# VHH binders against c4kar8, part 14

Target 1, 263 residues: c4kar8
Amino acid sequence: MAELSTPSPASPAPLDGGRGDELEKFTLRGARQILQLLQDLITHRGLITAHTGGGHSFMTAVLKVDEERGRVVLDPSPDPQANRRALAAPRLTCVTQLDGIRIQFPLVGLGEGQDKGRPALFAPLPAEMLRLQRREFYRLQVPLAHELSCLLKAEDLARKPVEVSARVIDIGAGGVAVVVPTGAAEFVIGGTLPACRLALPDGEPIELDLEVRNLNRQTQRNGTEQLRVGLRFAALPRAADTRIQRYIFKTERALNAKARGGL

## First folded at step 14 (VHH)

Design pa15
Fold by ESMFold2, fold request of step 24:
Structure pa15 (fold): chain B 263 residues (1-263), chain A 125 residues (1-125)
Amino acid sequence: as target 1 above (263 residues)
Amino acid sequence: QVQLVESGGGMVQPGGSLRLSCAASGFTFSSYAMSWVRRAPGKGPEWVSTISGSGGSTSYADSVKGRFTISRDNAKNTLYLQMNSLKPEDTALYYCAKESEYWGTEFYDSPFDYWGQGTQVTVSS
């Protein structure tokens, strides 16, 4: 009998929605590009959320770039406790958006000091910055009323076939996220689920192969445990891709129309 | 193109009042929570208040609770901040910020995706 499979813990961020090379084409590593992007954040007064770990974060902004010293200068928080957490953190994960583009960068070696007589936080320039365009990572939150489901062909612990009807919670061009009760099946990151069936509201279910990309265990308010499973579409035929894109487009239009009509 | 334009700032005496407005365009205003954020000279941004898309839920920073009131008029695509009993410590550039689009649950939270240029509030005698 095989050993019990266990899901791997996910990194806090940035999350790898695929292999590391999928994010590489969105990663800036050139010093000039990094300096320009930081300058753009200064010019647009970018509101940055700085994550310090343990579920804590604070708002900040890039005050300036000190090219001579190779440092970025940040506003301190008005909350002294947030500043202490930031200075104690081994890594500060900074996230913001500019013109619909998500920007993420790590800061390591954060210190405190003065800039022209005013308190400030300092760190070496980041060695990399991630620029993500939303259209490449867009995930539609599936309305509960749609009851979108995916029939998964998986295995139990004893490697016996089981079929699990999983509720789809979000969908994008490259995959879906689903929820199942814990224990409904065993999922292995990197494993392939062949011949699954994605049930869209219009037309017959789409038969497709899925690859398990991430697993997240969570507990609902009523105490029951769910398993959130991130699934990537493997080698999706163009006809199936077109149907998925059409569903996303129609659903966005319907949600837009409801919002304009007050519902 | 998302655009947020603040107005209504100015100079007031301590204890005075101001009403700020934020005109929104380029998105379905009622679909998003909106916030006021302020930045005092030489200090980092500070969240002030948030209102839900429908207007049914509001929240405030402790420093402004009881003195400031956030509201919205979804028919006019306008966000408001009524500021009463102003203190010198309220001196700041005030700007409105739009709730971010959904990015999925695997990304670090980034609550705002657009903000305006701001309107200056100066409280001095």
Scores: ipSAE 0.604, ipTM 0.861, lowest interface PAE 1.6, mean pLDDT 83
Fold by OpenDDE, fold request of step 24:
Structure pa15 (fold): chain B 263 residues (1-263), chain A 125 residues (1-125)
Amino acid sequence: as target 1 above (263 residues)
Amino acid sequence: QVQLVESGGGMVQPGGSLRLSCAASGFTFSSYAMSWVRRAPGKGPEWVSTISGSGGSTSYADSVKGRFTISRDNAKNTLYLQMNSLKPEDTALYYCAKESEYWGTEFYDSPFDYWGQGTQVTVSS
């Protein structure tokens, strides 16, 4: 009976994505600030997406902050499977937005219990909360007509190499977001995909290394599941960077011109 | 500033109907898909329905399929949810939510970037 070594759940990539120094100014670490922000989430009835890893997430909300016990109380998912995943996860990455500012914070040590006789999830207060403005992370939404794609060299569940052609949905200076069919490959946040190929218009594909930074599972209208993968450019040649920037600029100009009625 | 304001909630008997509205402002309404999400005590937020920016495509949670209809009037910047054959299980705070345009690579994403304060729907005998 070969003990199928359950692949050690890849430790979720740090929130800072290697930009620790750059993100430090946007990171709250003060206890009072954290408490206030969590309270704001309650006040504004913040819809939170809690990522459990492996491309799985569920919606939650902060029910209350227990300052005395140093814990946050969250709504459970209506999906028992999501709750199981959450409880099994070494870390939740919670994402939401307030007043146009994206908020991200980790929760560790998740437990289940009851709050006022209702099911709830409990976690220690986050040690840090990240506040990001959209302008700092601009992504060009790729027009469908451009049909940008990225050939991803990834692994399947069996850790066999697979190549997946993924549609690029947005692109920025730092990376791309792509859509892949669920089950086409396994992605680990923080993992590197080497020797991928990004197809841009009017040129040969760019070979580059990509780092998985985000996973978002979506159910399409037709019931099919798709996985959105955020990929950071891990190693981008200078020439490639120039091409990408040129594409973004050109496309933005075209879109703006069209919006102004000029095309 | 983006604003979403829900209305139309109330108390109804099982089998009854309600129509929710969401007034949107501060963004190009027709450019974004819009969703309804509901939050019931002890159950957490649940996706209900989504409609594309143009209104040409709609999707529903299985729990509401055939009973709820999402629609929009882009000229009025208004999202709607027609709820028929209401059940006690439909009791929740209903949120209008704007789908996010951003799928960042540096951090995890949320499907929604803006939502309202919600409107309460209570289905009881």
Scores: ipSAE 0.829, ipTM 0.932, lowest interface PAE 0.5, mean pLDDT 86
Fold by ESMFold2, last read:
Structure pa15 (fold): chain B 263 residues (1-263), chain A 125 residues (1-125)
Amino acid sequence: as target 1 above (263 residues)
Amino acid sequence: QVQLVESGGGMVQPGGSLRLSCAASGFTFSSYAMSWVRRAPGKGPEWVSTISGSGGSTSYADSVKGRFTISRDNAKNTLYLQMNSLKPEDTALYYCAKESEYWGTEFYDSPFDYWGQGTQVTVSS
């Protein structure tokens, strides 16, 4: 379980370039947006984890923002070694969450000083801040044992109706990715598949319209070919969204419980 | 809709005891680890204690081991902190904090996603 009294394990690598462009639309670069978000952290007493590199971090909070000078002021750690690491680090990566929204920002040029007679850490305002909702980005890899499927109402090469039962390989709030045998149906990027049925373990299948967003041919290790089809949910009803989110939550917790030894 | 409401703070003499409560709503309480965090006057936040979702595992900051006991009642969606042998340095605003949703290994660790307004504990003669 998560503790902040000891250094964290080695920090994970930054999000790779393959997903870096996905995060750009969640990156704030406007000075007023940045100032407002920092003020929100002050108002809500945001609990910030400041990563100093090498698997080290400490808990802090934003004490104030000096708009006129363009500076942010942070609480120092009660551990003098953590403060020394922070001051020596080329970059301090600050992360927190407000109302389930992840907030991340770098601080460069950290210095020490006093704020109204109290020790404090100072840095220029960050040039950017990441603001990300988990459901907008997260895609659950569906366990094979669940055999999650989606019945696609598609067309063959002659544009005649065909139904294809496709295995769901991942699922998120905005859609699914499925695999089908090559040639099972013709798919067109931008095309709509009406009245498809997504089978979840709980309850009745969900009837929904799907939009084809991407197609990728794959050759498996045994030499067989399949087509990966990325599908967006069109006009997803709120009840269906709730069922999908519940499935994702329960499955994720079950997978994490195995990783954490059954807690 | 997640809400965490702390109570049970007050003024006590050194050596005294106090029991804090945190009422939780808006999430499946038993699915998440819960923590106490405190903020002393003029200082930054300090982690105090954590309890697993089931209640089967607990951990404590060195400064409170042997004096504080974290517990939970999952039937009542309530987290507790029993504080014994209180010292002036325990004076702080105490918050309960909810374990973050999992974000995967590609994100820097951010252990909490919600916390309460806090309840004040003051230990003085």
Scores: ipSAE 0.563, ipTM 0.846, lowest interface PAE 1.8, mean pLDDT 83
Fold by OpenDDE, look of step 23:
Structure pa15 (fold): chain B 263 residues (1-263), chain A 125 residues (1-125)
Amino acid sequence: as target 1 above (263 residues)
Amino acid sequence: QVQLVESGGGMVQPGGSLRLSCAASGFTFSSYAMSWVRRAPGKGPEWVSTISGSGGSTSYADSVKGRFTISRDNAKNTLYLQMNSLKPEDTALYYCAKESEYWGTEFYDSPFDYWGQGTQVTVSS
């Protein structure tokens, strides 16, 4: 019984400066490009998750782009409390997708008002929009039939070295998400886990360094708590990268074949 | 390519019923939880219901609990929403949404990574 754990929105770890350079190539700062992308979101009726901080978020959508006033108009939340949080937040982090491309952009200076007699939220146009193509950050959900595991070398509360066998729930070129028992180890966002071992089906485990990027505590319906840990490959040898990519490709192909009734 | 296509919307009187369908393609349907989200004018998007990949678990917003039933046919790659006892407040564009594959990444999470164009439901006397 896969208990639908309500995902507690984990606050994303601050983008450390080194990844900033990598993300720069995916960041749009051109006014015209930004306007076009926002318009595309309107055209496609894009659902946006707006994060207000503290693990809170609400769904919204772009209603209008006002080029003359340099502002974007958003749907308010049906939850008044969410709107209050949004207005109080120094920054909204908006996340959405268009044609399989992940889009993220900040909004600052949020205000409330009326658009055509309807409640609306207003913000200045974003200064930047991040576009991440799936290919670059595609994560494959690991099939239950083909479990992957990752041996994490971590520390406990006493800073004693511990090894934790974690189930991999998704894998991509950039990292893995794993599930660990609550209390198995202490994880710090931005911390490095050295000499971990990722077990793939095609051979010996891959030794690699992992950086903790996200932590999400999920309470299962049965009351058990699980910790999801987002881990970035800190240093991945080329051979390892190739193996991971091969695994992802092979698995995806197999899943697609099965979905088509071929298996 | 992932595709979600909603259907079954229309106009109905208060107290009436509708059944929405969502045809899914381009991914292993049974491996993902699916949700319905609705967007009413002036109220923004709101979550309606979620069903697990296997269909064994379901959840509902309080506003629709007892009136709506989410289900799925994994053999047909189709998600359903049975809506009974419809109210004017249920008037909205209804989206089929796929649970996001991205967990614990470097970026802020979205609960959904794909959704359809929506199907319009109008409840009016």
Scores: ipSAE 0.727, ipTM 0.917, lowest interface PAE 0.7, mean pLDDT 87

Design pa15
Fold by OpenDDE, look of step 14:
Structure pa15 (fold): chain B 263 residues (1-263), chain A 125 residues (1-125)
Amino acid sequence: as target 1 above (263 residues)
Amino acid sequence: QVQLVESGGGMVQPGGSLRLSCAASGFTFSSYAMSWVRRAPGKGPEWVSTISGSGGSTSYADSVKGRFTISRDNAKNTLYLQMNSLKPEDTALYYCAKESEYWGTEFYDSPFDYWGQGTQVTVSS
């Protein structure tokens, strides 16, 4: 009686592997491509946010690319403390955009010096640059004719569960921006709102988890205060993602047609 | 497509005034806070001022407080920066910047997701 060894359930492949593969197609590693992109940033006077870790960042720009020495020259921060943090950081994460495309690249080995008699930061050329096409981060402004809503499961000040119906202002592959009445619920950046319901025009609401990423208080002309909440899709089912993408595409097409005079 | 186009820069003597404008398109202008950022020669970019989407709230860098006024006309999708009592140290390329919405992506976020090409302000005797 041969004991059929029940195959041990394969450990779920770390979720990191699939996302890594998706990002790979947007990652530039070619030296020429990297140089060109950096040069383009110079040409377009692109502003760069350099993250030093610990929630700290400073604004900079590429001053020049030194191909001979294989280094990039950056503007130092006007804040000496920011520069100290930058120099102490094992890695800078630089974030910028060009022509509406998000660009992210790491810099390691940051040093300080002078360029043409002016203080500057120096780093070896990045080994890779991530160029994310707008489509992935595109936020569709929801037409007023489309009543997208999101039922938020949140807590009030007393930590009592409350449900808040929020109007969706914009939607993208990564999340939604919604507006809620001020005081309707308490939101914490980084907090998760579980089992929320996003209503799309094409069917049943999508149940999903949302992470609070941004909070902006807005005062309307009538004096009414509203809270704009930026929400990230957390653990979005594939089917839901497809529906969202379809909605965005269809809506964009319709808007573009209308803009071109197509009734 | 989001577009920000700065204008109104130029050369002015110390103590003079300039008014910068930024024409915005491609997004719901009133839904976003807008900022001015400047880049001076030999210095990294620095934040100058921010105004809320509604225009009800404003903030300024200490270096420009009392001299600069940020405003917006949401009907015209235009951001303004009135600069008075200009100093040589105000010489910079001035950018109009749109507040970034953080979507909690695995990516590092910038405080701004869009900015223009900038308008040059030169304060010189």
Scores: ipSAE 0.382, ipTM 0.761, lowest interface PAE 1.3, mean pLDDT 84
Fold by ESMFold2, look of step 23:
Structure pa15 (fold): chain B 263 residues (1-263), chain A 125 residues (1-125)
Amino acid sequence: as target 1 above (263 residues)
Amino acid sequence: QVQLVESGGGMVQPGGSLRLSCAASGFTFSSYAMSWVRRAPGKGPEWVSTISGSGGSTSYADSVKGRFTISRDNAKNTLYLQMNSLKPEDTALYYCAKESEYWGTEFYDSPFDYWGQGTQVTVSS
């Protein structure tokens, strides 16, 4: 079932296949830490989005931790179709935020049952939970007016060198996402693009090595297909990191000022 | 620190009206979409309505269309929900929720990053 389903147009990053190495240092595996974090979600009445695959999700909350049985208990959806998808899914990816910290955890073996006479969903306690501060997951959406671009040194289908000027659509501490016309180059997940050039508005372009982390075909409103390429910064020099962080900060402040004045 | 404080809940008879408010602070209010979410007894959270940062685009759950109106006053950093023709099924804790910051498509969607403590709406005769 999982291997036969197509990914959604805006496929989320997988915990174990996409950014796994980079996220390991933010992963909690201690039983005590996991129980406390789940209790914090209960105490703060955390709103959880549970992803069932195929682009579907539903809202839920942790009702309680059943320590006696080693289970977490969740609210069922008011939508019966969402509950059916959840019970059929091999894996439920739960995501929420608590005090500006992103929290994500998988649940497997989801079942239905009763909690104090009311319908509920339950699963074994997760073996791991991801915790990220804002700076570890935030991506600035780049304004079109900035014309931010990255020159990619890639290969075509015949494995010959090509240079592709790609528009940067978002940027964060760990990388960029770019769009290129479908077929402009061949990208391989895990591949390295050496000596690319990131053009920021202030100063000379930054030369950096990029690693391909994900690829998604996207259809625009006019029917045009583009390839979204998620790229990780490899060994990022401190000066380059400083320029990227400064760009993000200045752009955020400028966009916030316009939003306040332009309403 | 982001703060969202709901008010305006109370008891009302079927067919009645209430107006909920949400006072926002600690972030640039107009830069984010805002939503109302409700949680009825024995049910999980249910999305009610969303309004864009500018206020120019609104959307509603089918169960409240035509009866509820979301609005915002960006000069006062306040979100509103006008609830008319209230039904017993509308009884719930209502809270406002802030649109999450963008994470890129590498992360699973979590549409809200902050929410308030909620205000109780009870519809009974």
Scores: ipSAE 0.599, ipTM 0.863, lowest interface PAE 1.7, mean pLDDT 85
Fold by ESMFold2, last read:
Structure pa15 (fold): chain B 263 residues (1-263), chain A 125 residues (1-125)
Amino acid sequence: as target 1 above (263 residues)
Amino acid sequence: QVQLVESGGGMVQPGGSLRLSCAASGFTFSSYAMSWVRRAPGKGPEWVSTISGSGGSTSYADSVKGRFTISRDNAKNTLYLQMNSLKPEDTALYYCAKESEYWGTEFYDSPFDYWGQGTQVTVSS
């Protein structure tokens, strides 16, 4: 929070290539829809984080939409260096939330100027805006004490079968993220891992097919290399979905009760 | 329904003090960090201060360090900002903002998911 305008330390870059097709159904491309959503951000005084690349960002807001000139007008940062980075960036990735709905849109061709005698930033209207509902992307961070694991039936570099027991770090309605040691198996985005087994607390493991959606190479504090693997549930049976949703619900309730010392 | 309602703004002389409040409802208040953000006339929003969910950690923008104090009362679901030694440059709409829920590392950071309508602070002689 305190570091909104400073480089983020050691954070991995977003894995945009693995989610583009998945997000298309949440992408607005109609000019009228885009104008209305931008207007909603103005009306609700939306706090926008504009990412300029290199781990840098600044806070802004949409001042107005100029439909006749086809441009959006933004507040400049009080930090002159943030404005300089924004003007030099080939693209701003603007992100905010409105009533728990995540909104993301690119701005290209940013320029500076004046709006009613005050400094402002200008860009052409975005050609698309992403609008995401909470439930579709919520991820529970799995408590270490639960020791959730997933047995992955994968392949090594020579395409020979290997089984990897991977720790589950987050879980949601559509999938899990796991960590494995680098080199434990070969993962390909779009690849399917059949007959994996997800071990939830209480009850037998769930057999399910997983699809690799993203990969992120990480170095731990002790120098150990690992992969974070984002896995999508393929063809999830209703009974399995129900068990996963119950686990998420019960765990959220338990975490909230511990945070309040008994409730 | 998450709701954040600010109060305590007003007109004050340079060097004066004000205490802002933010009443929170619709979420487990103690589970989230909370921030104050301000928007001065002709300027974009500016982060002012953040306090952790427990209240154990605080941070401040350089422009307000030593003059402003953020605090929270988790039993009353209320966030506070004590503002001392106020300057004309502190004139702004002040609003509280809730830390975003976790969405995974695949999304660009969006630190706030809800904010209030704000309370006006005007520092003028």
Scores: ipSAE 0.476, ipTM 0.817, lowest interface PAE 2.4, mean pLDDT 83
Fold by OpenDDE, last read:
Structure pa15 (fold): chain B 263 residues (1-263), chain A 125 residues (1-125)
Amino acid sequence: as target 1 above (263 residues)
Amino acid sequence: QVQLVESGGGMVQPGGSLRLSCAASGFTFSSYAMSWVRRAPGKGPEWVSTISGSGGSTSYADSVKGRFTISRDNAKNTLYLQMNSLKPEDTALYYCAKESEYWGTEFYDSPFDYWGQGTQVTVSS
């Protein structure tokens, strides 16, 4: 069966994409809320893309929510190989959208069985569900080839002003995530970095103020520690916003073309 | 608000034909690829066909190649699926789906961001 070519993520990513506190307010963890959202997916016949890892995914839908047993029932893939991958995966990352709101949730402990005499997949209820309005919270993963950077004006441990060139790893209308070498500067959540410079491919760097929203230490494969910093645009001129949006749109279009087998 | 409304489903005998329609509103129709997806009991959603925004490119699942034809009228904001030589295995709820503008990013994503309520196609003797 010809499947839609799904983009292969470069690497498995956390549900929140490493945005941490930025997404906390959009993360549902209440049992009632989770059940309601799953029920909404049933009601609206939500088309769900379940990612199994390794760049593989399949389409599914919520068939039933079993509150008594604390499990969700999903349609199996018409592709037996996809089902095998799903069952072998330590986690399914499920993605869908309802009424313009992106929904993401993990499923672990997947099993196969029958519901009313028909094949089905079973999993415990998700521990969390993420609801994101794309307009406000979508983040484009920046292609490595673009080499976007942001010059951060920060302070070191001695409170001496330092400038740090940071690689931009994702960008959205509301901010950027960057990677900074450990020890290059000190960051405080809620702190403002004034007069930073975001470099886009289409012209001169954009001067802007950034607010630190998240800090996440990551260990690279080579054992080097890097600090991921989530930054919000604290003050962004309209012209800058337009440029950022244009970049995002252009990049997305290019990625889509590539994913479709286009040059 | 984006809306997709499918129509044209029904009951037909094997070997029969149906033409599905999808009326689109709330977005620039010609700017997006559109797809048909079907869901049958006991099976998950299955991709059927896709057509580019301009209509210049089409793709089909192997199971429907040579029998189904996807088309669009951008002036009418309407997507079509001509279904010929229908088989019992084609019995399903057929959805019209809009391709997501974010599809192809490196994040976990879904190819579709909007779809209709579907139209039922039943092929039975």
Scores: ipSAE 0.856, ipTM 0.952, lowest interface PAE 0.5, mean pLDDT 87

